# Ledger of designs, part 2: VHH binders against F-box protein At1g48060

Target 1, 365 residues: F-box protein At1g48060, of Arabidopsis thaliana (Mouse-ear cress) (q9lnf6)
Amino acid sequence: MKPQEEEEKNENMARKRSKSSSSLSIPLDIATDIFLRLPAKSVVRFSCVAKHWSSITTAPYFTNSFETRPNLLFFFKEADRFFVVTVPKPNRRPNESVSHTSSQILDSYQTPYPKHSCFTIKTESVHGLICFQRGTKPIVWNPTMRKFKPLRKPDKSWESLTVFLGYDPLERTHKVVAMPCDKASDECRILTLGSADQESWRTVKTNYKHHPSRGNRKNNYGPCRCINGVLYYLAEIDRHRLIGKFAFLGHSNVKNSLPMWVLEGEKKGEWSTYNFLPLSHYDRRLEFHFKLIGITNDGELIYVPNTVFKTFEVIYIDPIRKTFSLVKYEGVADKGFRQRNGLGEDKPLRGIQYSPNHVETLLSL

## First folded at step 5 (VHH; from c11c with V101I T108E)

Design p5
Fold by ESMFold2, look of step 5:
Structure p5 (fold): chain B 365 residues (1-365), chain A 122 residues (1-122)
Amino acid sequence: as target 1 above (365 residues)
Amino acid sequence: DVQLVESGGGLVQPGGSLRLSCVASGFTFSSYSMGWVRQAPGKGLEWVSDISSGGDTGYADSVKGRFAISRDNAKNTLYLQMNRLKPEDTAVYYCAAEIEITWSDEYELDYAGQGTQVTVSS
């Protein structure tokens, strides 16, 4: 028998096309609009069962237009398996200073753990992608499409490096930036994902020699944040902390110079600082059970449990509006989840990594 | 100053029992997840058992049904009852707070004691 894709092509031309079947047919522009409103899981599922729908959902226009609300992603490994869970951010209500709620997870899956990709350092989620390092080898991950893409080493002579992930909204491309971290340097490597040269690193000089700060495992703040095509990251010269920035916005005829870098302490007049209250201010029982892992795009602090036994709870704090929200997520860490996934009922979940502000993306790696 | 002091180890025959204790000081014991890790001769750390601040317990498959973890928050003490001991249980047992594992399978501990030797031999 012929391949299923060729059979469907021939049968699509011969399938029911009549006036009486118009209630079953949908114009292409309406079908595209319907797919753009579906969850990514549904779009992927429909693409797998019908080639006509796959041509719509894989087109660059569709994948560039597909948007979801930011969610909290968390993931962990167990034995040779890799587990990924997505949970919704709670909805804020007016005049709600303290809340305790329950919520269902949005999605979960497991996959074989990628061989030779064991590492603990990651970027934050940037336009739906996350980048890991294994030593000096970067690995890009699309949690929505469930794909890993290892990249070539940025420089064979570098013994250590820090990887950043950014997104250029004008080009609609992700950029991977690598900088040496064992000594100050004015040289970095940039790789553009999704282009014909995505396997090639190019060299870019910065205006100042510096080295970036690596992330802290215990706090999981991430070493950087990308906003509207500008990468902001912490850097150090000797003993002084500095805020570095790297603009991705595409430029023609540039002279290998980038926007001004801030190599001093926090700049007056360009940034505000805020001194956040400790978790114990809101509930003294929680300081030793929860750790800060990041900040939502709306400015909320996210605290997660140190170890996950039978329940999974996350704390969201808005320090400006002075709100406290504890959410118990159902469908994870309980006996049902453990049984369905072959996890031990008496073994706590460990080594959990979290990515706030994750959006779904259909980008193919 | 944080201290975790283990006791109760020793030499025991296969099939025997031991009860390990760990007395904690210098931190608010009742707020921490506590547990035991062990290190057999020439091997890395192996997680044995945990108990959360709320009393939820977890056990490694190799000890489930034979070991029982408990805590007494009034005495700042963690216990491990070990029954039906086997030669494979021979190790230095460490009391630890907030046991975590990295993706490279290394254990990270907020606090750990100096260990107590358990030897199971005929």
Scores: ipSAE 0.059, ipTM 0.534, lowest interface PAE 5.9, mean pLDDT 72
Fold by OpenDDE, look of step 7:
Structure p5 (fold): chain B 365 residues (1-365), chain A 122 residues (1-122)
Amino acid sequence: as target 1 above (365 residues)
Amino acid sequence: DVQLVESGGGLVQPGGSLRLSCVASGFTFSSYSMGWVRQAPGKGLEWVSDISSGGDTGYADSVKGRFAISRDNAKNTLYLQMNRLKPEDTAVYYCAAEIEITWSDEYELDYAGQGTQVTVSS
């Protein structure tokens, strides 16, 4: 074969390689705009297809710009499987005091549950992340990315600790805060997620020695709330239960009233107590089957079933307007759902954990 | 005071049948999901069956097709019909209201009785 034919073949191969590379180059800005308009699930899928797309979707500018509507996330464990379901909050019907509606799920998936891991939920969903605790080690979870990140023990000497998850709106970073909970301490450890030093806990001294509460398992959320970058949590100071500056959104199961602590004015840090009508006021039959898990961003109380058999229903109550909405979510716990997911037909779903106001994030852990 | 009182346990041969009853008092029985859990010697608590306030039923795989849970709200009574009993069914059976499970596969019971012994032996 004459040397000229090899050169033409090499040039044609080089031309073919150059033509194939040119056609897929969506400008970065256009690609970004497109991805920002896609569902998180789609973005994640696309990120898996090409490295250059992944570079866009993992960039801080993109992850910070990616916003979704708050939804209700719930998850449960079955054997070694972790089931995650996202459902939308229904639109308010202002003209109806009582409503019954149905809705479809937004998304559902299953992922392997880490073996030999018993996670305790310690935090609410904070800007799309949830923090668990396994023993003395925090675990951060991104439901959208389906990724778990175990963290190192905050302090080697700590035998008992609690963890909080916050978000710094100025730095646009998640922070995991750990405190000992077996003794009063003025020490906390802070780990900033996404930082180059993600593995290092920073020591911060608090103003007072205090004993943070671990919360009750019955409480869907840890005893901490992050509001505008500030962590509010229950703690004991000098054996006095001081609801310190750390706001506990707790409800006491008082049969006749629902006491709510509301942070009034972001600036003044003043808490007010409101007494709302309990679920029993609206329907006495439901009081024992449903539990309060939180409040939507628009001020509705969310009640979820204790045990889920064939149907999944959520109650939304506006305590101010005194409206009651029961929403049946189709595709959850029904025969079809169970069959698709390899769940038993006659086994109730148990141990469901809920995250109201969950937003999706594409943050890489 | 909330009380759950189980009855109907006993000694039975393999293949035999028993009917457990649980009488509830001190709470609105009809508003609660009720269920049965059991604890075999040397084993942890095992869920057996549940019935919702609406009458939906659930069963553990080990008892499915053999056991039937029912309730009489007028009598505040929960029942468990146990057929085709096996030695493996030997346990103390507890009636419980609102059975929950932790991620550690531990059961948490809001209310539970003292239990009734079921022994399946030849």
Scores: ipSAE 0.373, ipTM 0.726, lowest interface PAE 1.5, mean pLDDT 84

## First folded at step 7 (VHH)

Design q1 (from p5 with S53W G54S)
Fold by ESMFold2, look of step 8:
Structure q1 (fold): chain B 365 residues (1-365), chain A 122 residues (1-122)
Amino acid sequence: as target 1 above (365 residues)
Amino acid sequence: DVQLVESGGGLVQPGGSLRLSCVASGFTFSSYSMGWVRQAPGKGLEWVSDISWSGDTGYADSVKGRFAISRDNAKNTLYLQMNRLKPEDTAVYYCAAEIEITWSDEYELDYAGQGTQVTVSS
């Protein structure tokens, strides 16, 4: 128990109490606390029902305080529809080296697929947003709010690009970074989402001319990771494969260049290599049916099926503790799910994209 | 060296039947999901049917109810029974392992055979 924290919270809530401009029967501070404990889909549903609920759930205090556990998001297209499914990360690891469990999906929905769009590359989920590109046009997606926002092209003269998504925790803003990828370049474009009068691209020079790596369809990795305001991505300098990084922290004004750090070889790097046991170590058959799509923030490897026939199973491996967990998720790929969503009963689900470490966000695009 | 060898294609009249076979070697056949894709003249690849390592099957809408996929793991052989054939089924049929699709609707295969021609005409 923590009685002092509860009393201090109650005193802060009393100080924050205000009279409502409507006929709410529940004090605003109490309603806010209730909503902060709900799943994001419930908050969205209540916001659609009443104006006072919407005013609570859209207030800066609420949106900055709302937080959910990271989940696995997967999505695919079928005809002109875009299907999205959220599954929970296992709550805890058993004290066993091998486990097989079952779980329910958290949510699913479908939306119209943007017509004549061919999304080829995606970023990982960064503070609840994902960025795609359609040719040279970036498109930001908030899966929680079910919104897509196309951005203007970073540069009309670029024939190719790679996009990255980052988050500056000090500014509490997302940054979209675009780089040309058909030739080595020391120039990129940065766009800050959601800031007033800052929905335009600015040019930034990097320390090195380089080729950023595009996503790899075989491994289904995202092309980058953003950790504590630092964007890490794969790149090439002079035919060497390297890890590039950008730091966003503490930069609140216009910058003409950002520092870039690269691993220039084993003898000069601060990076270590850790070789994980392959999936075939645990079960030879699984390597051919599952692919590695990423790693959780807790360091677990995530393997997903290439094609989903009757059941949806995901494998989580902790390479440090050497544990193996297979989770069968109910409520997807079965006959009921297919019927509810107008999907063929005999057609496997394929072309599935995955985003580990997805958190829900109420951010408006 | 991985090898997939298709056979059983040929000329058939509309409404007829054919059975395709694919003999696999150079890999552990029973561990792979196997399937068939086809390519009509001047067109791209089209997925036809899959069978998973555990025996679960899937079919494209255009062939559902007419085609049946099966496998014999003891003989490292994949089969496709094609019934009530239509002129639209005319294509080269490829045996494939681990069929995937990209977001640009292009099929990717881990292994594929040389193909066998199926022609449906009167």
Scores: ipSAE 0.237, ipTM 0.676, lowest interface PAE 4.7, mean pLDDT 73
Fold by OpenDDE, look of step 8:
Structure q1 (fold): chain B 365 residues (1-365), chain A 122 residues (1-122)
Amino acid sequence: as target 1 above (365 residues)
Amino acid sequence: DVQLVESGGGLVQPGGSLRLSCVASGFTFSSYSMGWVRQAPGKGLEWVSDISWSGDTGYADSVKGRFAISRDNAKNTLYLQMNRLKPEDTAVYYCAAEIEITWSDEYELDYAGQGTQVTVSS
């Protein structure tokens, strides 16, 4: 039996072992469905594991379909570190006028403080993005992706400007709007995020010369809000009148009322003023320790502490139902949190900024 | 009118002690977090210590273990016990209500006193 026949058998056996491990590639549709059901953090992790998964998770159809529940996001700076914490909104307890509950944080992380960022927030979280402004430069931040994108100044001639973040529900795009704020102008600049020409500011004329107000963070629920693709903000016309379509909660100098401007009806752009009971109505002691930061999507006023020491508590008030809920969030500002994050044990957390109704987005900046 | 009046400052040798007091009026003292900030010559405002309305305390690293903040709500008075004083502690000390900080490291104070001078020198 000639030696040649054994060699052929061995070659044929070697060829059979190259069974292509058909890596059972999960069909694209199935993979998509799976990823849409995962937490954002998990999706991001998976995207780092395989290129094909990354291609799914970065695709516009996926990023546009990815939805999360609104949560409360807050962040603060400590030295050269930027801390970001996400806490859940508690479920409403309709039958309780007063409730005290505890909750865990959903997520927390730290990142190097972006040197080019300022915590001047012009809008709340808008479809998962937050816009900051440093000087005349806007910065867009995706808390989920932990990415900051500085933008170019819209106009070199502008010495002072304000920046707003909006979302166009038709185009499904974020838009940054910039306006001069030191002088009255009928000009604004609009940058569409995610466009091929991300550096191109489009000029839009407004009906009136005005300058947007920066607002007072202590007394106002943000200087700007995006509702259904429309930016509402406070502005000054002729230095004498604050004119604007604004949905804001303000602290009235009137000791006994919380004025709220509510946009009534999507079509008519009509605003109604409601006077709600202030925090002091529920507990006089709390009025000086907590500040109003906004309203939840379900209509609860959100009060946060001015200074955070060992505990982090948030107050939710339904002004219609007149319900009071104090939520203690565990794992924030406590000894464990501080130790894990290299924060001093006896140093209050300061300069905390809040973004109510924050949703996660996988949008690449 | 809101008033915060500091006292207890002075000249002390290194290693010495001082007790600062701040008497508040014109607002509900017990409802506010109170604290101390200081400003050394040629330097910016520096946070020293806070005490919350609930009694929680905080200290800057530079003073931790040496300074103790306390409050007497019945007397509307804030205290700062300063022990083992160092020349670096020389500053005007201000009593303040609701101390906040910007991301530009600027302090925002709702109310502040006129300050009391503390000088630590041999």
Scores: ipSAE 0.378, ipTM 0.712, lowest interface PAE 1.3, mean pLDDT 83

Design q2 (from p5 with S53Y)
Fold by ESMFold2, look of step 7:
Structure q2 (fold): chain B 365 residues (1-365), chain A 122 residues (1-122)
Amino acid sequence: as target 1 above (365 residues)
Amino acid sequence: DVQLVESGGGLVQPGGSLRLSCVASGFTFSSYSMGWVRQAPGKGLEWVSDISYGGDTGYADSVKGRFAISRDNAKNTLYLQMNRLKPEDTAVYYCAAEIEITWSDEYELDYAGQGTQVTVSS
C-alpha cells in the first residue's frame, strides 16, 4: 500500500465519529502501540477536520520544521544526581535497507536531582520542554537551559490528575494541561507558560466527560503527542478506551470550552491503520533487549535498550520502506563517560528515560 | 510458557564456592539480558549481577571480584560462579530477565524464577 493511500485511510478513520457501544477496552500497552503507529503527518491531517482549523495555514512553521532533524534525549537518575545526554538522529541514507553506523553525542551534563522529588511520570518533549509530575504538582523542565520550574497545583481539591504538555503554534506558547484522572470529568485546567502570570490556571470544559489514561513506568506518562497545536491522548468514556483530541488552534480566544473529537474502533475495540513489522522481523536476537519508545517526525520507529552496559545503541526503523538502522553512539556509557560522571564501571545504566523529537530551546523558565 | 529454573544452591562454609545454573525455556534466551537478584531473610531484592545479550557483564560492589556471571546461549543457560562466599551472601537467588529499576528504586523483571537457596554458615 502507497503512502497516500495509507494517509487517506488513516485520515478517514480519524475523522469518523462512531456511535459504537463496544464494551472492549484497550490495554495501555496496545494504546501506546496505536499512537506509535500513527505518523505525525497523518495525525495532523486527522486533527484538521473542523472548519475553523482549516482556515489556518501553518506553512511557514510547518515547512521549516520538515527541514530540521530533532534529537533524542536520554536521561536517568543515579543516587542524588540527574544525568542528561542528547544524541543526534543519524542522517538517513536513501535506498539502504540495513545499516550499522556510529555517531557522537551532542551534549551531556549532570545536575543535582531536585530535593525531595520523585519524578515518576513525564510528558514527551514538546518544542524543547518536558513536564514532570510530582503527585499533583507539575514541574516544567528545560533540558537545554538545565532548569526546572515548579508550577502551582492546577486545583487544590484534585487528589489525582494527569498532566500534558502542548504547544500552540499560533501564539508560540507552551500550554500545560491538567485533567483529573480518578473520575470522568468534562473540566480541565490550562496554564500558558510565558504569560504575565505562569501560575494562573484557567478552566476549560470539554465536549464529553472522560477519564484520561495514566501512563505506566514502562511507557512513561502514557501515550500523548502534541502535533501542530493539537494534543492527542488516550481516554476512557463509558468503560471504552478511545483517543481524545484537545486542540489549541484557532484564530479567536477559546474560552469555556474546546471541541473534543473521539476516535473509536468499529470492531473489537482495536485500531487498524497500518501494521508495522515487529523488531523480530529485522533481527530476532534484538527483540527483547530493545523497547519501542516512539516515532520520529519523519516516521521512523525508535527502539532503545532496556539496560545500557558498555555501549549505547539505538535502532531506527522506517516502517514504510522497511529499513533497519542501528546507531552506536560514542561518548556515552563507555569508560570515559563513567569516569567523568562518577559512575560505576561495572554497574549497567538503568531506569533510563527517553524523549524523541527533542529540539533545543533557549526559553527561560 | 516461560520458565526459568534455578539450581546449584545449598549449604556451604564461609570461603567456599557454589555455581548456580538457570535453564530458560519459552522465550528467545539469546535476545535477553539475563541476571541474578537475591533476597536475604527479611530484606528486599538486591541486584547481584547481569550479563547483556551481547555478553557485557555487570556486578554489584558487594560481589565484585568474587562472583562471575556467564551464559551459554546454545544451552539456554545462565550461570553464576560464586567464590569466597561470606555469611552475608546467604539469600534466595533468583534468575531474572531484563532487570530494570524504577525511579522509586524498585526492581522490575520481565521474567523471574522460583529461586534457589544459598546458605553460608559455619
Scores: ipSAE 0.200, ipTM 0.665, lowest interface PAE 4.6, mean pLDDT 70
Fold by OpenDDE, look of step 8:
Structure q2 (fold): chain B 365 residues (1-365), chain A 122 residues (1-122)
Amino acid sequence: as target 1 above (365 residues)
Amino acid sequence: DVQLVESGGGLVQPGGSLRLSCVASGFTFSSYSMGWVRQAPGKGLEWVSDISYGGDTGYADSVKGRFAISRDNAKNTLYLQMNRLKPEDTAVYYCAAEIEITWSDEYELDYAGQGTQVTVSS
């Protein structure tokens, strides 16, 4: 056996040792920290690149820690497409009573229209999730993940129901609450999201029989709001009494005032009514074209256009400071936007729904 | 009381033209987006055109390049110039304020007129 064959074997063994692909394994903690600082879109992209990264980004500790700034989300249907746009809230300019500014959109995408979605939003954005309803079936949507999850009907006997979305800060879980709305009932069903494959509705009894309100498209501050894990919603008792523990910005038919219900103190569940100046006070012309959709976390009233033509503008009013801010968002509804998205050049955008204070979540539905 | 009164409809041959008018009263016309919707026999309501309070215009694909919407705020009047009319344009045309659409493709109108009949026939 010639000595030359042994040397080649030894060199081949030495060469096999050196391809220790130093997979630069970023330590888990460092990787986590990096990902927490990235935009949600980037995190999602990275999660698709490596299984290891996906394991980090899908872990509860990560998803629970991932936080983003509240933005304005709006979405609309065109034919069989669902368009989703995120726009930033501008920073307050405290020293200006009236301001006109421009801003860029943060994100925009389209997806196939969810066939089971309803036009009326039943819930606000709650920790990054939105709940829709079609008939008696709730649909949970994660705009960040672009995922829709249809839920089972909570009760087969229910012919009509309303759904609410809440978040339990202690359990760090989303909960869907369903109630019949065709009849007064003291029964609700609660579904906790994120639990294993067998989603079951839990029955909870309320203190009184009531009809929860579904809300309407024009009164979009939502028929329900989740505050610190508590759902506040409008309901009718005995057809004559609206019992609303609602932070509700009602369109009062009273031309001269905007009534607002404010929850005073976390513990006492006391509501105070404040009357603010309507949009017409600032500009009478705008009142007919804009609708109130809610209030920012910073206390600004958000007015959006009823119909969007070539431009998209949002009005922010601080009712306390009496400041007016009109923000034009570029890249929405303009020629470029329409071309990029295959929308007609001369068609107004209609049926736009809005979710104020929307945050991104990486929660897998 | 809010009123929208359409006029200008009629019978026209294919390829012909009509001009619809809508006179508004009882509200601040200049503050509203205005538009036209139509309903053909046995069909649902169809959006035709809009004009914003700022003068931006929109058209359905079916009428684009043939119809022109305009407004005269001083006269509280909305117009729809319809050229190169087709039998498919036969419908009752309604003037409306603040046309909206649901995700079920239903139209919601804040105000609407009684409509004017447009018939395109040879």
Scores: ipSAE 0.174, ipTM 0.611, lowest interface PAE 1.8, mean pLDDT 83

## First folded at step 8 (VHH)

Design r2 (from q1 with D105G)
Fold by ESMFold2, look of step 8:
Structure r2 (fold): chain B 365 residues (1-365), chain A 122 residues (1-122)
Amino acid sequence: as target 1 above (365 residues)
Amino acid sequence: DVQLVESGGGLVQPGGSLRLSCVASGFTFSSYSMGWVRQAPGKGLEWVSDISWSGDTGYADSVKGRFAISRDNAKNTLYLQMNRLKPEDTAVYYCAAEIEITWSGEYELDYAGQGTQVTVSS
């Protein structure tokens, strides 16, 4: 008689667990919408704790849809540590021609500097990824997921090359493009990032034998921009040939205006020049300590300090509306930040690399 | 032309003091961050101290508490007061504007003087 009571009790417990589990479930499309609105670190944390949420956050639809508003990423190395900070681009208020504001950083972290690596040149941030090169070996970085992925050399016989990073919006894939840079060539190597073949390079011939320009060692995102699936870059051909440029990165000694070639729309061969007010127009003292590092997707010029002592300020200029915004970012370069990160209290930060237009992405490398 | 002229170096006994000076010309001194780097025999460049355009100072751990950087914008002059000198402070000291470092860790001194020798020995 007791065996029957034990069996009935076990069946009741099974039904209770089943009902409790089903009452807490969230429809897939609703859960996906919720996760798409969370900060990237919250999505990662939930995925690590709950197995069923990991299938949502790793699905191609989710990772392709999860992109935050573009921010400014900066990073630097000190000793054997790699420090990364993300700051928000300020929201522009109507009717503000000149503003001075304060803002908090969005995130910061440090990690050991990658083993056997000396990163010298990087690409711009393209859909949340950045590509470094160590000599002729490309290394892809996802700052959101804090992962580096070394790639095989594009060609073992190449002594020197330049790496570019692009994104194909129709395929929804990143492309890594490598070209020899020590001689004119009509060959390049392309690698499509993905789980199955990201170490597989294919050869593509270009219409013209050319020599791409190399990036700057310390302050240059490279003369390159990927816009709507098109990679634009500076190159040299045997004779003079006009190559479209999206920005000039020069000294602040250009009086009254900065020359810049601006891409107008997507129509082929339509280029215009615009003269922009130089930084000295707003304050001549700022031109000595701030350098132009790039332009936001919204068309704002970004100026950053050469050296960061106790305060970190960034200048955003809209050259069309002729507006000026100086933002002081709190939570970086101060004593608290330095103590938490094991940095000297009196050593200014130098050698900082900047990546505008950085979005957070959960793409797995 | 931009010119930076260091002076005040010399031979000093351990525990002694020196005051380095750097006179600048050819640019608006008050608008630049200024600093000192040094190069010991057989070694690479080592950052010593900076002072920003706004007066913020920074010191390497090896000199903190012993060295004091200052500037006189009216005289276009940068100073480094060096106290309690040690034999390890022996180096050529360079005055520089806007000290920069490459991503590979190499210092670039586009605006620097010829340097002044400091020797600490008995």
Scores: ipSAE 0.194, ipTM 0.648, lowest interface PAE 5.3, mean pLDDT 72
Fold by OpenDDE, look of step 8:
Structure r2 (fold): chain B 365 residues (1-365), chain A 122 residues (1-122)
Amino acid sequence: as target 1 above (365 residues)
Amino acid sequence: DVQLVESGGGLVQPGGSLRLSCVASGFTFSSYSMGWVRQAPGKGLEWVSDISWSGDTGYADSVKGRFAISRDNAKNTLYLQMNRLKPEDTAVYYCAAEIEITWSGEYELDYAGQGTQVTVSS
């Protein structure tokens, strides 16, 4: 066996050792820090590139730490498509009583709308999730992850129910609350959203029998709001009394005032009523074209158009400072948007739903 | 009281034209987006066209290029010029203010007229 063959074997073994692919393994902590600073869309993309990164981005410590600014989310159905658009809230201009500005959209996408399904909006965005209802089944949606999760009916005997979405800040979990709405009941079902494949509804008894209100689309500060882990919703106790612990911005039929219910103090559950100037005070022409959808975290009233034609504009009013801001969002409903999304050029966008104060979450449903 | 009164409907041959009018009263017409919806026999309500308060127009695909919506705010009147009419355009046409749609496909109208019959037949 000639000595030359042994040397070639040794060199080939040495060459095999040197391709230690220095997989530049970014330390976990560094990777985490980097990902926390990236846009959600980017994080999702990266998670698809490597299993290691996916393990980071799906970990509870990461998902719980991932925070984004509140934005305005709106979505609408066209045929079998579900369109989702995120627009930023403009910065306040405290020194201007009236302002007109333009802004770009942050994100836009479309996804297939489930066939033969009609979703009812039940909740606002709660820590990045939105709850819909289809018949008697709740559907939880993560707009960031573009995923829908249908839930099981909480009780087979319930013919009609309403669902709410809350967030428990202590447990850092989302909870879906379901109540019958066809009859007065002191029973609710609570589902904690989490990792367990076997989602079970927990029964909780309320202090009184009541009918939760489904809310009207026109009065949509949502039929329910979650504040610091507490769900506030409108309900009827005995056919005649609407007991609403709602931070409710109601359209008062009173032409000249906008009543607002504000929760005063975290502990006492006391509500105060404030009367603010209606949109008509600022511009009478706008009153019939825009609807109130909520209030920003900064205390601005959000008015959105009823129907969107060629432009998408949102009105922000600070009721305390009495400032009016009209923001035109470019790239929405315009010719380019329509072409990119396969929408008709001359067809108004209708049935738009809005979620103010929407934050992104990477939570896997 | 809010009133929307449609007129201009009738019988027309295929390829013919009609002009519908809607006179509004009881509300500030100029502040509303206005539109037309139609209901054919045995069918649901169908959106036809809208004109915004700012003058933007929209049309259903079925009528695009054939119908033209316009408004005269001074007269509180909404118009729908219908050209090249087809038998499929046969319906009761309703003038409406602030046409919305649910995700179930149902239209919600703030105000609507009683409608005017349009019949396209040979």
Scores: ipSAE 0.468, ipTM 0.764, lowest interface PAE 1.1, mean pLDDT 84

